# VH-VL binders against Large ribosomal subunit protein bL20c (rpl20), part 35

Target 1, 123 residues: Large ribosomal subunit protein bL20c (rpl20), of Euglena gracilis (p07133)
Amino acid sequence: TRIKNNGISKKKRKRKISKMKGWVGGHSKLFRTGNQQLMKARHYAFYDRKKKKNLNKTLWITRINGGLKYYLTINEKYNIFVSFLRKTKTYVNKKLLSEINVRDSKSFSHLSKPIMKSTGINL
Short names: E, the ipSAE of ESMFold2; O, the ipSAE of OpenDDE; V2, 0.75 times the mean of E and O plus 0.25 times the DockQ between their complexes.

## First folded at step 19 (VH-VL; framework fv_temelimab)

Design n8 (from m4 with heavy chain K65E A106W, light chain S52E; at its last look DockQ between E and O 0.21; V2 from the best seeds 0.00; counts 0 for: pae E 10.8 > 2, placed apart)
Fold by OpenDDE, look of step 19:
Structure n8 (fold): chain C 123 residues (1-123), chain A 120 residues (1-120), chain B 106 residues (1-106)
Amino acid sequence: as target 1 above (123 residues)
Amino acid sequence: QVQLVQSGAEVKKPGSSVKVSCKASGYTFTSYEMHWVRQAPGQGLEWIGAIDPSTGYTAYNQKFEGRATITADKSTSTAYMELSSLRSEDTAVYYCAREGSWYDYWFDPWGQGTLVTVSS
Amino acid sequence: QIQLTQSPSSLSASVGDRVTITCSASSSISYMYWYQQKPGKAPKAWIYDASELESGVPSRFSGSGSGTDYTLTISSLQPEDFATYYCQQYDNWPYTFGGGTKVEIK
């Protein structure tokens, strides 16, 4: 009188197979082989997200510091810059700040001018 | 607002298993990793593991490998942490915590914590 | 596994005091994170990326450091600052926390 769950198992397998579409050879056709690759893909996706975050963070900070150096002649003063923005209640994240510098240097310059005045002693 | 609500306190015997739940609200559940951290009484914080709800991929601290099982139910936006073969040393407050997005790595927010007491 | 060693494990200080907590990593990391925890409560994100304050954190807090050595500083300790502070790293798997530093009232 045991109820079989064959329907559930089939659905789970079908879902995984659908994610294997486009893979080469047995990886798209054989469940076991494909499932192994799927597990690897998930693994790399998980860890690569961490690497990507770190890489982007470093890149954005570098871009911001480059702007600060160029406009304010302040080398690696990102922390001062961020502190200033926080004090002025200017809420801008690293990505946006870096994009402003890259895409609209004039706006970045205007944003940086008050910092120049406030950090003159720290130069 | 973003909020994590955990299940209530548990009292367990050695050798048994405990399953703690963490219900998420106020954000897209599948867009953030859910982590589990515990804290023994008067001790520091210890990372247990994490899950990517979107894929179901899990990662564990080797210390808990084989004993801890982290799962997620997307339909209910709830993450679970099951710990088997409980020992007295497993007595601790267990927290779920959301990892930040983009360049954020820090945990925010945290659940309120679930006390798990293991005693004979 | 990266080991994080906090110093001191505990300290007693008075309101108005300057407090400095250190966190040393067994290997070089890119960024350090700090949490504040009060008794019976979950930790709260406090400082991220070594030197950036989380929203709502008073300006008397500051973070600094690079490589293996990081510090959290309170310029003038206030009553609400008595708590335990933890450092954390995400650079290497698995994630690890420092042992914590309890700041107590003298």
Scores: ipSAE 0.081, ipTM 0.732, lowest interface PAE 2.4, mean pLDDT 87
Fold by ESMFold2, look of step 19:
Order: C-alpha cells, then sequence, then structure tokens
Structure n8 (fold): chain C 123 residues (1-123), chain A 120 residues (1-120), chain B 106 residues (1-106)
C-alpha cells in the first residue's frame, strides 16, 4: 500500500492537477484521472522495483558465471563468488561486473582477482 | 556488526494497540528494507509487511491491512510496527528483519523478537 | 499470493538417519530459502538460492529443487539438528513461509 498523506492532501491535489495539464480534458477528469495515474505510477514503481530486481538478478548471474568460467580457476557457480564477497564484506557492483565481462573479459578478470585473493583463492 | 534491537515484551488487553520498535545499527538504515514477521506460540512464521526507509513506501500482507502500520524514523535509524484492535490471536513474538543485499535476498539479521501477549 | 506447502509438518528420526523435507510452491519461483529455528530463538538463515549453504552450516545439509518443488536433506542427522525448518519464497510480496517441519531426535 501507499503512504497516507492526511495533513496536506488538498494542496498536493491542486499541485498534481497543475502538473497534469494536457493529460485529459476537463477539470474533474484531470483531477480524478491525473491523481489516479500519478498515485498508480508511484505504487507500481515500488512493486515494479521488486520484479525488476529479480529479473535483473537472473540476467546478471548468467553473465557473471560465464565470466568466471572463462577467466578464473573456480567453480562455475555465481553463488560461490557471491559467498566470498559476503564473507569479506566486499560490496561490488554486480551490474558493472556483468557488463564488463560481456564487453571486456580481460577487465573482468583484473577486477575479480583482487577479490578472490582477499578470500584466499589464487587465480 | 549489523544489529537490530527491539523494544521489550508487552502485555495488552483486547481492543488496545501495541507499537514495537526496532533500532538498527552497523549499516546505512535507508539502504535496506525493513520487514516485520510474527510467530504465534508453537506456530509458524507470518509476514506482516515492510517499509523502504528511504521513501517511506510500505507494503502489507492483506491479513493485516487496516490494523498494521509500519513506519521508520531516519534520524534515529528506528523502524516501528503498530498493530491496533488487538485480539487474543495476536499473541505472538514479533520480529523485525532486514532484507539482505542484492546478492542474498533474505532476512538477515533478525531482531531478538518482542513477545506481545494479549489477555484480559 | 504464492502459497508454500511444506511436508511433513513434523517427524522423529534417529541420530544418523537421512531426513528429507519438501516444500512445494503454488506457482513457479526462482528464490527459495530455508531457515532453521530453535525454540526461543529467531530463525537463522540456513540455505539460500535453493541449494547454497549459509556460512557455518554443516555439510550434512543440502538443498535442491527448482520451479515449484524444493527439498532440504540432512544426510546424517545429529542431535543438534533438532529444530523447526521453514522454507520461504522471495519472489513476490507478500512473502510467504511454509508451515514448518519440526524435526525431533528419538
Amino acid sequence: as target 1 above (123 residues)
Amino acid sequence: QVQLVQSGAEVKKPGSSVKVSCKASGYTFTSYEMHWVRQAPGQGLEWIGAIDPSTGYTAYNQKFEGRATITADKSTSTAYMELSSLRSEDTAVYYCAREGSWYDYWFDPWGQGTLVTVSS
Amino acid sequence: QIQLTQSPSSLSASVGDRVTITCSASSSISYMYWYQQKPGKAPKAWIYDASELESGVPSRFSGSGSGTDYTLTISSLQPEDFATYYCQQYDNWPYTFGGGTKVEIK
């Protein structure tokens, strides 16, 4: 559910209608339709972030596993690599790693080696 | 160490409300969602809802819609769960739990739990 | 909502036995997790991503499955393994848990 806005909702409604000029004709239609669309967008964005995170995680896991198999002497599974990151409390941008692997496999290896060495794995 | 410390046990009468606090430390409070889960004595786990502290957006299990209110205070790194119109069936241990990082999406850590007993 | 059906609800077994717990989802999921809970304690993270053991989890534990059907197996039950085990789906809100499997050592 969305956050309630009991204290200033009247002013926010008026500002929302002003932002929505050009959406739908008529003031009553603009107010109802515009506010509903804006509130739906905010609610769907929160829920959609969860779905987007899940879908992107699956894609990134596949890319990282591909890179690990090509350049690193470790098991092929993404979870082994991520377990090492968690144990060392190293916070690496997963999206960046997967994009580098796809576009520049040698750079992926160079970025991954310090993390693996800090966990006791020699590459 | 990342830690979640909850408020103490409560004894409440039916029809009243309870507000449980969860103080976070050891991490950036606004970077992670906070979730609430309860467990009635001898029973399983039940998800109540969650809050994103950075935006204030909440989501609730429909079972608790209209009775549960989850809030967060960024300045104190504290999340709250308030449950109103208490019934004897609401007797449970209430846990806060942080949703994990992007590579291990699960609840870690959990708070120590807050026993809420609803009786006359 | 994604419903999780966990079986059995309880079991008793001897030290050294192989124990298998199942968790079935009402629709296909990608993110299944297992927790161990001992009486009076908060649940502990146990198995993530269906098959990966959390740090400190004994190697006698294993997890498997995909889609709708998942299992947790203890290859040689030890006295310290008495606990209730819960599966959880992480795919969609509301998050849901299985009903739990209480494992008792005879």
Scores: ipSAE 0.006, ipTM 0.530, lowest interface PAE 10.8, mean pLDDT 72
ESMFold2 (binder alone), look of step 19: mean pLDDT 90; pTM 0.906

## First folded at step 20 (VH-VL; framework fv_temelimab)

Design q1 (from m1 with light chain I29V Y30W D91N N92D; at its last look DockQ between E and O 0.33; V2 from the best seeds 0.00; counts 0 for: pae E 7.4 > 2)
Fold by ESMFold2, look of step 20:
Structure q1 (fold): chain C 123 residues (1-123), chain A 120 residues (1-120), chain B 106 residues (1-106)
Amino acid sequence: as target 1 above (123 residues)
Amino acid sequence: QVQLVQSGAEVKKPGSSVKVSCKASGYTFTSYEMHWVRQAPGQGLEWIGAIDPSTGDTAYNQKFEGRATITADKSTSTAYMELSSLRSEDTAVYYCAREGSWYDYAFDPWGQGTLVTVSS
Amino acid sequence: QIQLTQSPSSLSASVGDRVTITCSASSSVWYMYWYQQKPGKAPKAWIYDASSLESGVPSRFSGSGSGTDYTLTISSLQPEDFATYYCQQYNDWPYTFGGGTKVEIK
């Protein structure tokens, strides 16, 4: 199976060499150092995506709770709202919910109130 | 019907390699990370590493770095974990597990497990 | 890496007893998960985000905690609750698990 982003393109490899004028043996050493930097970049990119996922979850929970408090009289925990969505079997992208709350607070209320009522929440 | 089906039990000699497969079905394979966890007999759970099938990017527990290789084949919806330079301490049940969705990232489902026995 | 310490490592209790299992992290975590494992079976996701029950988990189970200290509680132990329970942190790689708590029914 082919590793994604395997190898530096011929054009990209040539541009790196041109920055190192006069370097003897630069093809092999530049290629090896370029591969090492690429492996480090891919490793940190995957790790950074994990960290962004955790940070985004925290941010989305905060925005969802803020929207729930504004439009609903329930104590607004993220997991309570997610339980509503699961019980109604309604998929709603939490990123979209956060965007709607920022741009159109009335639309957030119209979306969330029927879900809360249909799940039997009485708080 | 989301499920993960793993390859069968294996008996290996010290110093050899083993490659365990994990066939996914009932969901979009490239939308979820696949993780590998092992459990030595009578012991707890130990995370080996993970792969993002959409990009092929991997990450490993430092303990297994250099010995473990995790790959994925999109066309067959199958993940693989290869462990090289086997020792008797590598005798364990090896599990694949899918990391969950954005509101519940728990490992669900798990494969049935693959017993790898390393003995002379 | 974040080390998780479960206590006790093993316990025995009677049907109907309240059982509490603790999990302590070596540094603060955002998300704690719990898994149930029965002998010869793969672990099953049991509690997510410290306190939310997975689908099909009986309501006698509950989870609580924040920061470094988390608990799993069984309010009225049943014979089918005989299993080993693991906590797992989702914060940082490597993901780590607690050592497990084996629950035996007297």
Scores: ipSAE 0.015, ipTM 0.602, lowest interface PAE 7.4, mean pLDDT 75
Fold by OpenDDE, look of step 20:
Structure q1 (fold): chain C 123 residues (1-123), chain A 120 residues (1-120), chain B 106 residues (1-106)
Amino acid sequence: as target 1 above (123 residues)
Amino acid sequence: QVQLVQSGAEVKKPGSSVKVSCKASGYTFTSYEMHWVRQAPGQGLEWIGAIDPSTGDTAYNQKFEGRATITADKSTSTAYMELSSLRSEDTAVYYCAREGSWYDYAFDPWGQGTLVTVSS
Amino acid sequence: QIQLTQSPSSLSASVGDRVTITCSASSSVWYMYWYQQKPGKAPKAWIYDASSLESGVPSRFSGSGSGTDYTLTISSLQPEDFATYYCQQYNDWPYTFGGGTKVEIK
């Protein structure tokens, strides 16, 4: 006697098929084929989100370093800067720091100048 | 506080499957990705895969592709990792770990680990 | 995948010693993390973005590096620092860890 699953399997299948809408040919009509593509799509979606985050992070760090070049001449400007901010209990994320530098360089300078005093590193 | 509590140790035979659970608490479960990492006895760390609980999207190490299945239950804030076709080489401590914040991808916190022993 | 090679795999040191661990990547990476793991325990996030210390990490720890070469340094080894340290990259899929460096007491 087959175990009754109370329609759970059917519901799951329907949910997956609904996500295949818009795909071409058998990928939208055939569950097996569509499901394979769905699995791939989910993986790529996950990877792409991570890539996007990494790209943004890289961009922000680049922008921050671009601002710090006027105050620090050594490598790892960003790391020094972040370490300094943490020591001073100034918690600002990369995005915001990047935006401050781009939109308000004066404000960014107020954040950056004290680093020279703290680290003894300057131009 | 934020913590991850994993299911207990498992002893499995070769060819069987194991499903490890990771219950999350102290934070919004759907706001963070959950990753799975294993460590064979006396060996290093190996990334298995991850899931975004909000979307259900998953990513896997190709080494485990087709054999590992990661799922998440939003209602119970629990992530699962199922590994099929177990081999002796799969003997390891399996960890769940939450991704970091603010575009940092450090794993924090970690579950306490689940020992899975595969033996004849 | 990006391979991370840690050197040395193990080292013996005494309290007060300066310890340096290296992590070499097979290709250039932008982001590197370090973890500390003690026997029977899960790894703990230790250093993020190559040189930033996680909360609670003593200042005797430091990280540096760029491109393919990264280092973790303990300026003066303390008893609680005996552990295994791992580097990790998240630049490309799959995430990969170094082989680990076990810091043992001499």
Scores: ipSAE 0.057, ipTM 0.709, lowest interface PAE 2.6, mean pLDDT 87
ESMFold2 (binder alone), look of step 20: mean pLDDT 92; pTM 0.937

Design q2 (from m1 with heavy chain T58I; at its last look DockQ between E and O 0.37; V2 from the best seeds 0.00; counts 0 for: pae E 8.1 > 2)
Fold by ESMFold2, look of step 20:
Structure q2 (fold): chain C 123 residues (1-123), chain A 120 residues (1-120), chain B 106 residues (1-106)
Amino acid sequence: as target 1 above (123 residues)
Amino acid sequence: QVQLVQSGAEVKKPGSSVKVSCKASGYTFTSYEMHWVRQAPGQGLEWIGAIDPSTGDIAYNQKFEGRATITADKSTSTAYMELSSLRSEDTAVYYCAREGSWYDYAFDPWGQGTLVTVSS
Amino acid sequence: QIQLTQSPSSLSASVGDRVTITCSASSSIYYMYWYQQKPGKAPKAWIYDASSLESGVPSRFSGSGSGTDYTLTISSLQPEDFATYYCQQYDNWPYTFGGGTKVEIK
């Protein structure tokens, strides 16, 4: 059976719609309707999230490489680390890793080294 | 296994519409964006648009805006792409493809493709 | 939109040859991907983030580049490498592909 999407996802979607209430309920021009305004807003939001993903990925790659270089051999680059995650089917939050490296470099090393060891990549 | 299975080939008349389905299995459907790409016979790849199944948000290549409609049904793990006002130049193989995770956004896997032929 | 120009559009080479395919972007990009497509089949992800090989891709393949100029290289061409290779950018919407490079083996 289908699992209903409630909680955070519905809350975020409902909050987005309520923020656009002036777009739906308010109409100052003959040629626009609330449905058209909502559809345009959803398209722009998706595109903006994609742009944000790309910008954030660049920032996170830089932070992860800095952490890997600091606590691992020079051959333990971001691309090798990501290959680990894919091979082991282990998900590690990229944002969390970059924040740990900034605030607690020892914890970053503790998280990354066992993953590298389990896949046989040189530590 | 992660798999995308598309609906069968279609033959359509100019001015009509086609709706291609893409059934996903082997992964959490709402965790990955679904993209649509087409390839005319003997030609390259052209991105049509995408949907985020978790939010229902949609993006279109402006070339197809107004003619393409992308949707998803979370309960069946199925994405759809409908193309209206068909013309002979819309004859192509239409693919669905899953965008990868944050560390590898490459499209993987792709569906087997759906040949849509537009002829009188 | 960002246009990708692949060169050459096709090539023929002998087994063991070094093959280089180029992809030039109309503006600077960061996220370049490569796909391999065999005749009658869907494309397969091949190289991600310009230089990282997908799982199962032979080590004779490599990718390099940054900004506007990217390359895919096959160091020692094998018969199974007969395919069309496409570059793709993920930096900006619409996502675009290069025109493809068909690699034929004599």
Scores: ipSAE 0.013, ipTM 0.612, lowest interface PAE 8.1, mean pLDDT 75
Fold by OpenDDE, look of step 20:
Structure q2 (fold): chain C 123 residues (1-123), chain A 120 residues (1-120), chain B 106 residues (1-106)
Amino acid sequence: as target 1 above (123 residues)
Amino acid sequence: QVQLVQSGAEVKKPGSSVKVSCKASGYTFTSYEMHWVRQAPGQGLEWIGAIDPSTGDIAYNQKFEGRATITADKSTSTAYMELSSLRSEDTAVYYCAREGSWYDYAFDPWGQGTLVTVSS
Amino acid sequence: QIQLTQSPSSLSASVGDRVTITCSASSSIYYMYWYQQKPGKAPKAWIYDASSLESGVPSRFSGSGSGTDYTLTISSLQPEDFATYYCQQYDNWPYTFGGGTKVEIK
């Protein structure tokens, strides 16, 4: 006699099949095939989100460094800048700093100029 | 304060399975990914996998693909890592770790670790 | 996957010594983290973005590097610095750690 699972397995199957909608051929119709694809899709989705975050982070740092080049001539401009901001208890994330530099270079300069005085590093 | 509390030490036989839990508190559970890392005695750190509790998306180290199962329960703010077909080489301290925020990927904080011993 | 090779695997040093640990990546990476781990404890985030110190980390620590080569330096080793240090990359999936460098007391 088969153990009754109160339909939990059926519900789980239906939920997974619903996520396979839009896929081509057997991937949308066959549970086994579709489930394999679903598992892969979840992994790739996770990976892609991480990649996107890294790309954005790289972009933001590049933009920040682009602004800092007018104030610092050494390497690791960003790290020096961030360290300075932390010391001054100015907590601003990379995205916002990047946006400030791009949209309002004057405001960014107000954030950056004090670095020269604090670190003794300038053009 | 933010903390991760893991389940207690486990002693398992080869071929069996172990499920380690990681209870999160002090922060919004769904706002951070939970990662699992293990460390064999006297050895380095090895990444096992991670889960995004908000989306349910999961990633595994290929080394553990098919053998490790990572899950998360949002209602209890608890992440789980199950490892099946245990081998002696799986003897290690298993850690859960929260990823950093705002595109900071540092693991912080870490759980206290769970020792899993696989012996015949 | 990206392989991280730390050098040395272990070193003995005295209080006050300058200590340098290197982490070499099999391919160019942009982001590097360093962790400190003491026996019986979980690792602690130590240096982020290759050269920025985490909160609470003494200024005697520093990080540098780019591309494939990264370095952690302790300008003057203190008793509390004896530990194992790990580098970690998060540029590419999967995340990978270096083999670790154990800093021991001479």
Scores: ipSAE 0.023, ipTM 0.673, lowest interface PAE 3.8, mean pLDDT 87
ESMFold2 (binder alone), look of step 20: mean pLDDT 93; pTM 0.941

Design q3 (from m1 with heavy chain Y103F; at its last look DockQ between E and O 0.10; V2 from the best seeds 0.00; counts 0 for: pae E 10.4 > 2, placed apart)
Fold by OpenDDE, look of step 20:
Structure q3 (fold): chain C 123 residues (1-123), chain A 120 residues (1-120), chain B 106 residues (1-106)
Amino acid sequence: as target 1 above (123 residues)
Amino acid sequence: QVQLVQSGAEVKKPGSSVKVSCKASGYTFTSYEMHWVRQAPGQGLEWIGAIDPSTGDTAYNQKFEGRATITADKSTSTAYMELSSLRSEDTAVYYCAREGSWFDYAFDPWGQGTLVTVSS
Amino acid sequence: QIQLTQSPSSLSASVGDRVTITCSASSSIYYMYWYQQKPGKAPKAWIYDASSLESGVPSRFSGSGSGTDYTLTISSLQPEDFATYYCQQYDNWPYTFGGGTKVEIK
């Protein structure tokens, strides 16, 4: 006697089919074909979200370094800056720091000047 | 505190499947990606795949495409990794690991690891 | 995929020694992470964003690098530092680890 799954399989199938709505041709009508496409879509969605995060992070760091170039002449400007902020218990995320530099360079300079004094690695 | 507790050691025959569980506690399960990494005896670390528990979206190392299936149960805050068509080369300690937040992708914390031994 | 090559694969050092291990990427990457692993234990996040120390990591540890070349340095090796260290990149799929560097007692 086959074990009953209490309709769990049917529910799972129905949920997947609902996500295939709007797709063209067999991708919306045929479960097997649609399911393959759904799996690919999920993978790409996952990858793209991660890529976007990395891209943004890179952009923010670039912007921060762009601001720091006027105060620090060595490599790894960002690392020094972040290390300083951590030591002073000033916790600001990369996005906010980049925005401060872009929109308010004076405020960013106030954050950067103490680093110059502490490290002696500047101009 | 934040911790990941994995299922116990498994001994499997070649060609069979293994499903390892990772129960998360101490944080919002759906707010973090769960990754799976394995380590063969005396070898390095190898990334298998990951899942976003909030969406169910997954990513896999191409090496494991078709063999590895990663799932998550929100109701129990548990992630699963199933590996089919087991080979002797699949003998390893399998880890679940939470990806960090705020664009910090470091894995923290890690589960205690699950030894999967594949032998005839 | 991006290959990470760690050098050396193993080294022997004494307490108090300065230790430097390198991680070379097959292509330019932006994000490098380091893990410490002791025998029979899971890896522990150690350094993030190439140079930022995780909570609880002693200040004798430091990380640096950019592009294809990254380094982890221990200024003065302590007994608890004997372990295997792994670098990891998150720039490209799949995520990849270096082969590891085992720091052993001389």
Scores: ipSAE 0.169, ipTM 0.747, lowest interface PAE 2.2, mean pLDDT 87
Fold by ESMFold2, look of step 20:
Structure q3 (fold): chain C 123 residues (1-123), chain A 120 residues (1-120), chain B 106 residues (1-106)
Amino acid sequence: as target 1 above (123 residues)
Amino acid sequence: QVQLVQSGAEVKKPGSSVKVSCKASGYTFTSYEMHWVRQAPGQGLEWIGAIDPSTGDTAYNQKFEGRATITADKSTSTAYMELSSLRSEDTAVYYCAREGSWFDYAFDPWGQGTLVTVSS
Amino acid sequence: QIQLTQSPSSLSASVGDRVTITCSASSSIYYMYWYQQKPGKAPKAWIYDASSLESGVPSRFSGSGSGTDYTLTISSLQPEDFATYYCQQYDNWPYTFGGGTKVEIK
């Protein structure tokens, strides 16, 4: 269920800062792993659609190694987020977004925060 | 600028085959699926199949299974669609179109189309 | 396989008319797209995700619908809107298109 965003505890803020610090401190290793996971996710999604006839995009999205896409799909925010990016003509490097999604969905949320605020989407 | 440029129009006899090329530029060829769609003159659109250029894996509309062959050459960023055992009903404009696995941008861009005419 | 039935197959209307094109799916879908195609040219993405206009699409165009029933509406038809409009489902392979609606200006 959705957690209300009134009053973030000191423990939560400290946890967020430590996670962001870890992500920033391992660039070359993280980028290499992210590219490998991105290629694997695309291959799996293509194969799954081919092998299991009549699968829809919502089922396919849940099997991609991209926690943000899964999260957005389950919370029905995927179309809204993509729509606002296109409407605002905000071009984000697709490869960079995919690498973040392959690592974890929380990293995408932190990097996309300014875009979310400008579009009115609260994640 | 992202572009898909297709090979020129062709006239073929029944029973022969045709191979249409689609040269991609302005993006990372192996990061996107390539799809093929055809349109008979004055008629609707029909999906033929797709390829993942990074692996060479393909999928086909069952209507074209056994007649259509989709390939890709990473070194030239070019996709190909070959249709064999041509019939007059295969007369159509053949399009390549890019599809990504993210953000549901549909088919964008499309190639300019390649008219294939099957007649005497 | 998901069949899309588009209606009408063609129409003729006057400048300023409100035009509505429907697309019905044989089973429920989540991703519906609309394309505009002018004679001799490739289709052009027009409306994505059922209701969102592509960049450069005039605001007189709108889309709506969910599940099996979708519409494209032109609130005030202009001469440049002469084209054929196609719906497409993006949910399942094989991808399928509606039969098209040819819009002619009287």
Scores: ipSAE 0.006, ipTM 0.555, lowest interface PAE 10.4, mean pLDDT 72
ESMFold2 (binder alone), look of step 20: mean pLDDT 93; pTM 0.942

